# Ledger of designs, part 10: miniprotein binders against Pyridoxal reductase, chloroplastic (PLR1)

Target 1, 350 residues: Pyridoxal reductase, chloroplastic (PLR1), of Arabidopsis thaliana (Mouse-ear cress) (q56y42)
Amino acid sequence: CSNNTSNITTFKPLKLPLFWPWQKVKMGPLSVSPMGFGTWAWGNQLLWGYQTSMDDQLQQAFELALENGINLFDTADSYGTGRLNGQSERLLGKFIKESQGLKGKQNEVVVATKFAAYPWRLTSGQFVNACRASLDRLQIDQLGIGQLHWSTASYAPLQELVLWDGLVQMYEKGLVRAVGVSNYGPQQLVKIHDYLKTRGVPLCSAQVQFSLLSMGKEQLEIKSICDELGIRLISYSPLGLGMLTGKYSSSKLPTGPRSLLFRQILPGLEPLLLALSEIAKKRGKTMPQVAINWCICKGTVPIPGIKSVRHVEDNLGALGWKLTNDEQLQLEYAAKESPKSMIQNIFQTR
Key: E = the ipSAE of ESMFold2; O = the ipSAE of OpenDDE; V2 = 0.75 times the mean of E and O plus 0.25 times the DockQ between their complexes.

## First folded at step 5 (miniprotein)

Design h3b (from h3 with L70E E72L E76M; at its last look DockQ between E and O 0.73; V2 from the best seeds 0.00; counts 0 for: pae E 1.51 > 1.5)
Fold by ESMFold2-Fast, scan of step 9:
Structure h3b (fold): chain B 350 residues (1-350), chain A 93 residues (1-93)
Amino acid sequence: as target 1 above (350 residues)
Amino acid sequence: MKIRVEIRVESDDPEVLRYIALLIKWLVEEISKKYGVKVEVEIEERDGELRIRVEIEGDNPEALEKALEELLFRIMYLALELGAEVEIRIERE
């Protein structure tokens, strides 16, 4: 006999997304979350203190990011130190393959990997094979974005043309959905864009160091060119290797080689760190959330590093709100008044 | 005024170590030119390891500190991009 009264229904907690579908960012043919995550700490033993015992926590952090709508993950074929070379790609591939959250929708994750411009990669075929090796480590059939990790223009300009031809072949063979570059300066960015265009290949992304510590003339020129050419800027080191977190001081330095950099730079960041702290307190946010939000407000897609579940939880709080123009100007003014900033990557070109 | 920097770099790939050695030689020359400081470098390669000794010397303390700062930043990124282990020690005179 059926009950003639309404059934008792247990309410499930209502979860609203951190961002809406219309807040996704277009990168060529791709639609990505307004923030992604980088995996350069995965397998980096000395500089970042990676240990294999961390893998379970990193997998939990990855699942948390997916659960909250993050679909962009950046890695590289050179990531992982010593015997762990390629470990970043291997771990990302394992986590995607094993993901309970994806359940047959593994292709909804946009994997962006970078191919090292090693001097012994002298043929386009070798560069295509580098892509195939990355696909093998990631255990996927197609990359979201295949990126050239740096330019060889300053020392091996003929090699650079060969590497560009390799990117063209990756795209034409369907190994990558889109192509991008990393550490390309204003002049080289225009040159590769034009070259790829003559070959029928759109340049979708330019990944460069961009943060409140890295907003100098070159970064602004790169951003301007990206906007003009329809290229999306992916901002790496949005937290300045950790200097913008507010966790460190002259009396509390990170472990490893970063401590030497922090000892030199951190005391000269006081005006910027104070401004970040004040805005964070006013907004009920953390300093990392404000710093990442600033990158998003500038029209870039930041890729902070995944180190732990707690770091992912914090960084996700950079989404769902926006700094006012006045707050952005306050941060930029404080950064200019700070006697220290970050210097360009060794591989950054003109 | 003089600063001594000792750098140890480890990689399981001898090709990567040779490439790092060349990049560091290029880097110290560029820093010397950029900041008007004297930079001397000695590199020893053995058993999957580079031992690098850099001496930065100059009469302008501000230029000397900027040269050191750029060397540290660029070595850190070189290690990150190439997947190499790096250890750095600094001695000031």
Scores: ipSAE 0.703, ipTM 0.875, lowest interface PAE 1.5, mean pLDDT 88
Fold by ESMFold2, look of step 5:
Structure h3b (fold): chain B 350 residues (1-350), chain A 93 residues (1-93)
Amino acid sequence: as target 1 above (350 residues)
Amino acid sequence: MKIRVEIRVESDDPEVLRYIALLIKWLVEEISKKYGVKVEVEIEERDGELRIRVEIEGDNPEALEKALEELLFRIMYLALELGAEVEIRIERE
């Protein structure tokens, strides 16, 4: 039924879909896709089931992400178990170098890596050398983001100042375009921001566990500080180590050590999982797509893991649309009514 | 009520193993204080492996389960962050 009484046509520019991957978002001086991908599974055998036979599929998954406008990839110098030490960075570097989709524009990928705050990294020069070792494993000349992987303030505050100076030196030497932090709580986040601002170093990102399972008071305070200070929050574990996927139940657990966490936590997530399932069905989406979209709606950049081509295809479906405000509130209410949630990383500070 | 947790951690870097041992000793002390439970920890280092035995004891079953949950989450993230392989076994009694 039409009630229009005029034939006036409104002309407007082409409107791109919401959260479209070629519509980059600001992360300090950088422009990144609204979702990135994490590489923590690359080389982790027991927690994530990595085997070298998976490398060809991982390369295909990486290329699919690029073809669909993803330019942010997160890794760390500690990723890879046993003989696979540094394997995550080596694989990412290999895929960037060999990518047909980049075709001589390999530097357009924003590589974010993390440098472990090991107790034997006691000088700023040692921390700078960790960055150089990462660049060597990645086979690139400059990182997008060099991140301090965690704070030492709780047990070695003098070491932490040395590591902060190491971030400054990485930037001044042109090894990174910007710096970030991971696992920083509200108090330490403000402190490092002030330290870096005085020295003209862009703190572009703070990476923490943030999801429908990890949005407690402390995480929301970190988010608020990020918004106030112009720091982009990067959400790790946006799917709660797989608990938000809908793939598992009390009778269908993941293999390996995650089964212990799933047995303990998953039964207490029923209100949230039902709300996710309901919205996913009504929108014609999957539960992972809804959970990731929620993170993007909060103004964060989530970095779900790359495990297979199928997982990348599914996660890309989190883009191109937006949860309504009512749907966001429904999910948040269901999460608050669920008696279980994720616990923070051992390294997250105050 | 007592919960026994056996944790095995493997790494090719002996300095990483020693750091993990230190962090776990700190963690169990914090869990004991937070939940008001008695925690005993024994750590044995073998070439490339830590064997960690944790006993959590208290009169409140809910406090014991919350202490176990925190221990499990923090051990999983510790292994993820430090690139270590981990196996965990739990016995309740």
Scores: ipSAE 0.704, ipTM 0.881, lowest interface PAE 1.3, mean pLDDT 88
Fold by OpenDDE base, look of step 7:
Formats: structure tokens, C-alpha cells, sequence
Structure h3b (fold): chain B 350 residues (1-350), chain A 93 residues (1-93)
């Protein structure tokens, strides 16, 4: 009778607040944690190996994040593969509802979902119905932020206007507290901002790929426009799908679709990974914590993915401190020396 | 120089697969123009799967590799954002 003593690693809750001074970041009418969490891994079988058996672990990870003052959770109506379509929103809604021990913090949760620009969403009413369907999956009456997941300007410009009107209508109906966009380039971001402004709808957020792997001219221009227009930049993939974690190398690649990406980009990332490692060591932090902290220092709200309690802990360690300007410049220099940057999303507009 | 890529995209939603196929065709044209490479694409739909064969041809190895990289990552992100599964195989000639 081999007593498999399951080492229940008693997770000692971090004595928080992790960020001092406790400064919530303004995002339009909302006050959010300086870091959010992305839920793209929830229901994604291929990239993240999601299984329904992980739901308890995801719940624990969510609760830990919420206990630690994270109140921004990013999701999308397109998250979840196949039969698990909308699973991310369903899980998030479940977790918010079941986190009864956190009742006071539940009301502070800002759900930021993204509505896909599916080709069958041809009317503003259909796009508003997508918002209602997200609310139903989330089991909440109002979203924090309703986001257009991408622009159709490049391939279906007539649809885009309908989707923008859909954002206006969902705001006017009180289905969302604020509206945001994702994958908008500088020019298209200005256009939608102006369109929404003329209708009394504040554009509160722009979500783009922003990291030490994605800090090109376009990202800097988007950031500048966001700062000028009072839009909060949400940085997705702050860890470059895990390339900035230090867990992978040319000799130790991830499995699955990311392996190809990592084979191509990692060999040129040595200077950046070295700089991350050196700063991490000097600060008594992890490479992910440094990479996320950089995104915060750049005035963005990073949304690293949640997969486990451990990932939440690691990411929470990005808070409560700041990189110096010199450390930021060192990282940015090393990033520029890297011959390969992260490829932008297909939907990223000009 | 030629590079062949086989991409498999899986989704339980046939409308998502059709949409992915349309976007891939558009993407291939944009990449071809951007990098000055010849890109041929064949897309087969079977029982919740797209099989995408891409052939990229060009005289500039650097342009060819950049085109390949952009194509693969954009397809990967596209599929992932739409809740599809993706497998990618690369053959270099």
C-alpha cells in the first residue's frame, strides 16, 4: 500500500496588496488593476491543452487573482474550440458567481469581452445580440467593456460601420459600461474614436499585441494615439506566447503549433532573453514578471493568460515594483537588436 | 526556391472553416504582394477540417522566409482567434 502523499502544496496567499500605492488604472469610466488576466486558454484545446478537468484549477487561479486585487478579466465570444465555443465566457461567469467568499470583490470585476466580427454579423442588431449572448454566458446583466475583436476594414469595410453602430447601440442600451477595440492600427483607431465620440460613446480601450517582442513603430504610434485620445492600451501576449518566459530555448521548444513559431524567433532572441534574465536576477524576479512589468511601465495594461494558480502567482509578482528607466531602455535596446519581432495579428489594421 | 506548407485547420463550425478559408485566400494575396513572392494556395474542406496547401516561390531567400513566417503566424492567430485547431507542416525544397 504505497501512500501516495499528494503533496498538496498549500498555496500561501500572497500578503497583498501586490501593488503599492494601490493605484487602479483608469479605463474610461472604469477603474481596473494595472494588470488584467486573459482567458484565451479557457476552452482552447489546441494551443493550451484545455480539458474540462482543468475547470477547478482555473477557478482556483481566478479566485487567487481576484483575492490579489486583479479585477480585469479579458475574454471573447469566440474563445473555446468546437463544442466548447463560448466556454471562456461560461467559465468566467461561473467563477464570478461561485466565488462567494469574495462577494465584495465580485462587484469590482470588470469583464472585458470581445465580439468577433463574424461575416454573418451583418446588422447592428445582430452585433448587439452577440453582446446579449455574451451576457447570458457570463450570467451578468452588464459588461465592463464590450470590445470589437477586430476591424473588417481591410476586407469588409461596409460591415465595419455596422459593427461600430452595434457598439454604439450596446452602450446606449446599457449592456456595456464602456466600449473598446482590438487589433486596430493607428489610422483605423482614430476613425473609430471619432465615430464613437460624435455619438457620445467613449472609446475606453485599444487592445493590441504589445510586448518586448512587439514594440515596433506601429505599436509605439498606437500607444501615442491612445495617450493623446485618453484610450487605455491593453497589451495582449505580453509574454510573446511564452517566448519571454525563459522556459523555452532553441534546444527546448514547446509542443504543438507554437513550436514552429518558437523555432523561427528564439534563435534571434538571445540578447533580449539575456537582458530579461539579468534584470530578473538583479531584481529577484522572474523573466515573465520583468516582461509584464515592462508593459506596465510603458503605460499599458497587460493581460497575460491564466492557466494555473502558479501562473497567477508568477504574474502577480510583476506588480508592486517598477523597472527603472535604464532597465527599460536596456530591455528595449536588446529587443531592437533581436533580428525577429513577433508577427502581428492578421486582423491588425493600419 | 520553393517552400511547401501544409496547414490543417479543424473546427466543428463549418461557417468558421469557410470564413478561415476566405481569409487565408485574402492573406495569401496580400503576402504575395508584400514580399514579391509567388504564392499558390489549395484549400480542401473535409468533415470539419480544412487542408490548406501553400506553395511559396521566390528568388530572394530572405523575402521567401519572411513571407513564410508572416503567412504561418497569421494563419495560426486567425485560427486560434476563431476557436479552430491548427497543425502546420513545412517542407523546404
Amino acid sequence: as target 1 above (350 residues)
Amino acid sequence: MKIRVEIRVESDDPEVLRYIALLIKWLVEEISKKYGVKVEVEIEERDGELRIRVEIEGDNPEALEKALEELLFRIMYLALELGAEVEIRIERE
Scores: ipSAE 0.532, ipTM 0.827, lowest interface PAE 1.2, mean pLDDT 89
ESMFold2 (binder alone), look of step 5: mean pLDDT 81; pTM 0.748
OpenDDE base, look of step 5: ipSAE 0.469; ipTM 0.806
ESMFold2, look of step 7: ipSAE 0.673; ipTM 0.869
ESMFold2 (binder alone), look of step 7: mean pLDDT 80; pTM 0.742

Design h3c (from h3 with L23F L70E E76F; at its last look DockQ between E and O 0.70; V2 from the best seeds 0.00; counts 0 for: pae E 6.9 > 1.5)
Fold by OpenDDE base, look of step 5:
Structure h3c (fold): chain B 350 residues (1-350), chain A 93 residues (1-93)
Amino acid sequence: as target 1 above (350 residues)
Amino acid sequence: MKIRVEIRVESDDPEVLRYIALFIKWLVEEISKKYGVKVEVEIEERDGELRIRVEIEGDNPEALEKALEELEFRIFYLALELGAEVEIRIERE
């Protein structure tokens, strides 16, 4: 009597993401989660205190994000400090490769990397080579979104045209599924959109600083242009480098480079922090969740940074619900009462 | 009224430092034009370090403080984006 022990493959029930339901958003040809994750902390020793001993924790954070339906991961070829240059892309590539068991349950990971407009990238071919170098670090054959990290229009306008042609060539070569830009102001955003459109390359995304701390006239104009042109706005620093978390105050500053920035801005943020706290309490949410949800309600795709499982869990709590229009207006009013807005990225063009 | 700004930038990448130096030269010119302030800049490069001295001069205190604020934040963000360390010291005269 041969006991055929039938290996009952216990199908682990597809746990619905903890914060379902939410809808995917279009970003050109791509369908992405309504929130992505930024990986700027990965390999950044100076601002974020990165250590290689954190890699397992970052992997767990990535896997948890993936398990919860997050498929957009933003990185850059400039991410990683000193000897760790490109570390963010290397880590992301490693984690994507090692998470193959999760791929069967989820849409393809959309990697959105940004190529720095370094002064030595003087030819379109050199810029295409930057894309290839990112693909090598990521250990993938094709990027989701290849992004120009900033415009050179203000200081090297001849270089910018070369970089734009580089984006065209990346797309035509199939190295990227879509192209995007970062730190483009209203006028320059229209110019690059038109340049790409005439070449059959859709501009799928514009990444700018957009938060309750960065919602000035220019940011709203960029958003309006994005909506008109069918460009998806990606909002980086949705938490204002942590100012919108409620973890810091004038008496409790962060350590390191952010301390100066926080010392200057936090004293005027009391109305906004109070409004965030009040709405968070009413909704049974955290202040970060409310601040990220506001970015989503504004029709942007926020890319909060992740460093731990806890940050992923907290940020995921921004999904599956929406602020009311009144709550959005309350936050925006409180943000306008704050005397100091966050200064825009230095590279943000007109 | 004068504001002196001493900026130290550190990076293991000499190309990053070179880029920051070029950018700061451009930045101070733009700040000068935007705020109507006189800006002088000195840049010293050493192994892995830039020392930048900026002097901002003008008759309008509000313009000077806005110029300073923009200078500080722009340099801060530039350093962050390029993975450099930055220290900024300010003296007012």
Scores: ipSAE 0.353, ipTM 0.762, lowest interface PAE 1.7, mean pLDDT 89
Fold by ESMFold2, look of step 5:
Structure h3c (fold): chain B 350 residues (1-350), chain A 93 residues (1-93)
Amino acid sequence: as target 1 above (350 residues)
Amino acid sequence: MKIRVEIRVESDDPEVLRYIALFIKWLVEEISKKYGVKVEVEIEERDGELRIRVEIEGDNPEALEKALEELEFRIFYLALELGAEVEIRIERE
């Protein structure tokens, strides 16, 4: 028997951990986990050493991410090297289809893919067909976010307007729930926002290199524009391809192509790496977890890459807590003291 | 003072090679303006391979090294974004 006349003097609501993955954040009309996962390594033999023997572990990593509340997965139609062209999308689609945990709920996963601005994509219809090809590789009927992978404004401005019309048509045809851009600088970001707004198309995200290694004046300006316009910034390369892990030094470089970048940047990172190490030790966390948490603290949604179950477990440790304001300032000051930073993607415009 | 750079790019996709050639021509002009150096580029394509010869010339050694560093990084990053293999060889005079 219920007693509605009782006096209620206190109410203590359930307080969830900070950056809890089941507490979604807004990305235009979508709700996404505070962190997503990037699938660049899925099919990438050149940088990440992908082999098909890894597929079972990648599937287990995908399932673990889902079980822990992650719903944002970022891919691209250009992901996959050589004969594995498009393999990242095929693997993601396979894992979604085969997932027991998603049975009847596949639409709760937000798939974000990117369409390369290839020179043969010269009409809006051709760009729409790129989206249809991605949907076919993914074996789904609708994307969460269709993203233009980079701007052509600096070398083919007429093509860019065609690609923007392609994004509008993707949305109008129901192929995507929202649209986004990648590698857009401040000026082009404002322009495409205004273009899409007048056409009723939600620009939900801007994806750029953003991290403690990539937080210069231009990246901060992009972030500020995103905040003002209601666009969610997606941070790619939040760990600087591994430079922020503490695993490497000038005398202990990674094997393969990353050594080129690490040799030129690592010698100047000691202030930042020390600050990361000190905070990680104080908090009982790892340096990657601190670096990713920092991206989330800035109001971005980072998409670290995954290759294994261990990578998902490690990255999930970036959730459930928050750097203090003093810790964030400490990291940012240390980053500014570092004489080197990550060079921006060649595709990033003004 | 001259720095010579030979860059070999390989891809099974001739459109990827076309993209890389296009962006390198644009990049060379941007680097020349940014660092105040003279940059010349020659690009040859043959059967799945680009051979790119770049000469960087100027009187300021610091500007030459910064131009070289940015050229290497941008080409490396571009090739990885597009799934191409890259080899870079540098000869200083």
Scores: ipSAE 0.030, ipTM 0.508, lowest interface PAE 6.9, mean pLDDT 85
ESMFold2 (binder alone), look of step 5: mean pLDDT 83; pTM 0.786

Design h3d (from h3 with L70E E76L L80F; at its last look DockQ between E and O 0.81; V2 from the best seeds 0.00; counts 0 for: pae E 4.3 > 1.5)
Fold by OpenDDE base, look of step 5:
Formats: structure tokens, C-alpha cells, sequence
Structure h3d (fold): chain B 350 residues (1-350), chain A 93 residues (1-93)
């Protein structure tokens, strides 16, 4: 009788952050965690090496996030590569449904999806149908936030108005609790805000690339406009696709497509990485935790990507404390000394 | 000074490829204007693949390199957002 002692890996209970529960942040009519999680890695084979064998690990990561009071999950209808298009929403919907042990917290989940401005979405009705298709994949009746994924102003300005009317119709039909945008620059953000306001639709969020690698004049102006208009800025890529983690260097590049980007930017990041490392060491935190905490201190809601329980644990450590103003300034100074910033998304408008 | 960029984009969705092709055409025009560089682009569509040749010309080497960096990054990011595979090769003349 061979006693197979199943090594029950006793997950050490995560030490609750000092400020648990954290104050929820208002995002229009919604109350969200001060940090959300991005699900871009879910179903993305090319950039993130997704495999269906990871689904259990992603579920555990989701459940751990939810257990720890994270209720904002960002996704998009375009997430998932090739045949796995919409996989992120499918997985998120599955995980929400299967998280039965968390019944009380399931109802607190704010799903924020983004609808791509695909050129075949030529009518407001087609854009509303994209919302319905996301609801079907998510297996929910109502979204937390329906987001326009990017503006078409620069290349298809006539389409943009149709997409804006699509957002209005989504809201009026009760398919979404709130509406948001992504990749809107300062001028276009004001325009859509005013358009929506005139129709009684509150613009609750603006999602842009915002990090220590992406804090240029335009990003600061977007933040200022968001603050003035009562829009919550969601900061995507708070870790600069992993550049701010300290895991990579010019001699230790990531595999795959990110290697090209990292080769261009990493050689100039030494001052910033040093400042992150020093502050992290002083605080007994990780570099990612410091970089995410900086985004929170700037009044944004960061949405770091998660692929594992470890990523959730690491990112949760960004909560329950704040960088001092001096530490923020030190990081910002070091970021300005870095000769190369992250280039903005192609779709980011003026 | 001339920089040649060969870009290969793969996707199982032909509509995604068509969209990428449109965006690349727009992108090169914006880059041309922004950096004051001459940009020529050729796009060949095949089943599941785009082949894009970009030529960047100008008298200011710094402007050329900045234009190249922006082109490369924006194409990579676009491909990532749309779930397409991308390869980029750069030749300098």
C-alpha cells in the first residue's frame, strides 16, 4: 500500500494589504478596485504564448484576484489570436460563471470590454451587435463598461460618429452600465465627452497607455482632461509590456515579437530601472509593484495583465501603500532622463 | 540615405489583413509628414499573408531613424492588437 502523499501545496494565505479593504474608486456609476486586471494575454498565442492548457491557471489567477477584492477585469472582443478570436471574453465569462464559491463577489465583477472599430462596423446597429456578441461570449446580460477600442477619426471620421451613436444605443438599451473609450487623445476625448453628454450618456473612462514609460505631454494632458471632466483614466501597459519589471535587459531580451521593441527601448532605461529598483528595495516591494503603484498615485486605474497566480500576487502587492511625492518625482525624473519613451498606440488621436 | 523595410504580416482573418494594409498606408503617410521623409509603400496580399515593402528616404539621418522606429513600433503594436503575426526586416543604404 504505497501512501502517495499528495503534496498539497498549501498556498500561504496572502497577507492582506495594510489598507484592506482598499477604498473603491468611482468610475461613473461603478465602484471598482483601485487596480484592475487586463486579460489581453488570454487567448493571445503570438505575443503571450497562450495555450488552452493554461486555462486552469488563468482561472486560479482570476479567482485569486476576485478573492482579493479585484473586481475590474478589462478585455476586448479582438483579444485572442486567429481562431481564438474572442477567447479572452469566453474565458472571462467561464471563470465568472464557475467561481461559485465566490457568489457574493461575482455580482461585483465589473467587466470592461472594448469593441474594435473594425471597418465593417459601418452602422450603429452593427456596433450594438458587437456588444451583444461580447455579452454572449461573456455569458452575462449586462457589461460594466462598454468601450470603444480606438477612434477612427484619423482615417474614417464618418465611421466614428456611427460608433459613438452605437455607444449611446448600447447604454440606452441597458446593454452596458457605462461607456468608455480607449486611445483617445486630448482633443478627441473632449469631443466624444461632449457628444455623449448631450445625449445623457456619461463617459466614465478613458483608457490610454500610461506608465513610467508613457507619461509624455499628451498623456499628462489626457489625465488633466479626465480629471476636469470626471472621467476615470484607465492605464494600460503599466509595466511597459514587461520592460519595467527588471526581468529583461539588453543582454536578456524576451523571446518573440517583444524582443524588437525591447531592443530599442531597454538601452536607455537604465536610470529608470535603477530608480525603480532602489525604491522597490527601500519599500520591500518589487519593481512591478512600484511601477503599478505609481500609476495609482497618479490617479489612474492600472490594468496590468495577468497570466498566473504569481502575477496576481505580485500585482496585489502594489496596493495598500503609496509612494511618497518625492519617490514619485524621483521616478518621473529618471523616466525623463530615459531617451526613449514608449511610442503611443497608432490609434491614439490628437 | 535610404532605409528599406520588409514587413510580413500573417493572419487567419483576411479582413484583419485588409485592415492592417489600410492602416499601414495611413501610417506611412503620417510618418512621412511628421518626420519630413519620403516614404514609398508597396503592399502585396496573399492568402493569409501581407508582404509590405517600405522605403524611407531623406537627408537627415536622425529623422530617418526616428521614422523607422515609429514605423516599426506602430506596426508591431497594430499586429499585436489585431492578433496578427509580424516579421520586420530592415536594410540601410
Amino acid sequence: as target 1 above (350 residues)
Amino acid sequence: MKIRVEIRVESDDPEVLRYIALLIKWLVEEISKKYGVKVEVEIEERDGELRIRVEIEGDNPEALEKALEELEFRILYLAFELGAEVEIRIERE
Scores: ipSAE 0.453, ipTM 0.806, lowest interface PAE 1.4, mean pLDDT 89
Fold by ESMFold2, look of step 5:
Structure h3d (fold): chain B 350 residues (1-350), chain A 93 residues (1-93)
Amino acid sequence: as target 1 above (350 residues)
Amino acid sequence: MKIRVEIRVESDDPEVLRYIALLIKWLVEEISKKYGVKVEVEIEERDGELRIRVEIEGDNPEALEKALEELEFRILYLAFELGAEVEIRIERE
């Protein structure tokens, strides 16, 4: 039997965060979550079958990410297929504006967007106008990171320095808090870093395909340069478009155009997929969580896509723990034993 | 030894299609240099569609196959980045 006084209290345990505030990562003048989310699927009818009826679920997924301390969201002015061009930015802006959790704190979200190096962007003023158009679609006054989406040095000469000057102008006009690049190889990365440094504009980030399927000599050289120059590497496609999830096999391919890539690469991935599965089982984690955690352990900031609430829930489980050095080496060895890997983006330079 | 590739790319934006055509012409030349194969390309634009016919020729079957795999991979990735729909058909001689 129990006999209690009027002073009976109940205690609710505090909800522990997935990561501590001091685990945030420096990205130039910015402080970001150790993982961000990419929005390339938002408005992408080709890869994801996007329909506007999905917007409510995408908004719920965005809110779940915020509730768990994620503050980095990556988009681009080219995201959205066909007549939905720019839709990813419009959706992100809408979700930020409508978020009750961000009310009065919208500036704590770090929006990273990318400006396509389209052939009609031939002056620095035109490139600055692309940034202003992105700000209009996002309905915000300033970006966290303005990124040049790819270099033109290899195929459209005379444009490169104009676009670099456009980044300088965006920063000097206060349109962006920092600048970055995407799909820059080692040589071009050093060149733009020197150019921007001379003009007083720090290069805060370099975004490339970096994963257990994309960690060859060039990608490791880019990583080394980033570490030396104080540039944060942002890892895109950390799950190899889904190849590292364990969901697919030679007899169970994804629907749509990803099946072409999966048919080429999946048959060669058995050593890597087995190593991922073994470590995931040992750690009580999922294979996506192990693959994303590996990117974090390498000192990069991965940006897996936001596709659904359930996928965001799973990807958030990549936070709050780390692979041992032995587990990292086992994954890297298994990746090298796998005869196939992702080919780099057509836009990645030397 | 010859491999014939037919590629169809669709987009609602004709400027994106023109840009894709330019990049494919550049890509074909880069692949030709990299693998030591001869590559010929014909591009036809119809409203909302590019039809691209590529013929790859060389004496080394492994070089031909690597050139084809890189061509297919890069075109698919280009279409993904620029929001275009793509279909690829391959015919080996």
Scores: ipSAE 0.262, ipTM 0.670, lowest interface PAE 4.3, mean pLDDT 85
ESMFold2 (binder alone), look of step 5: mean pLDDT 81; pTM 0.767

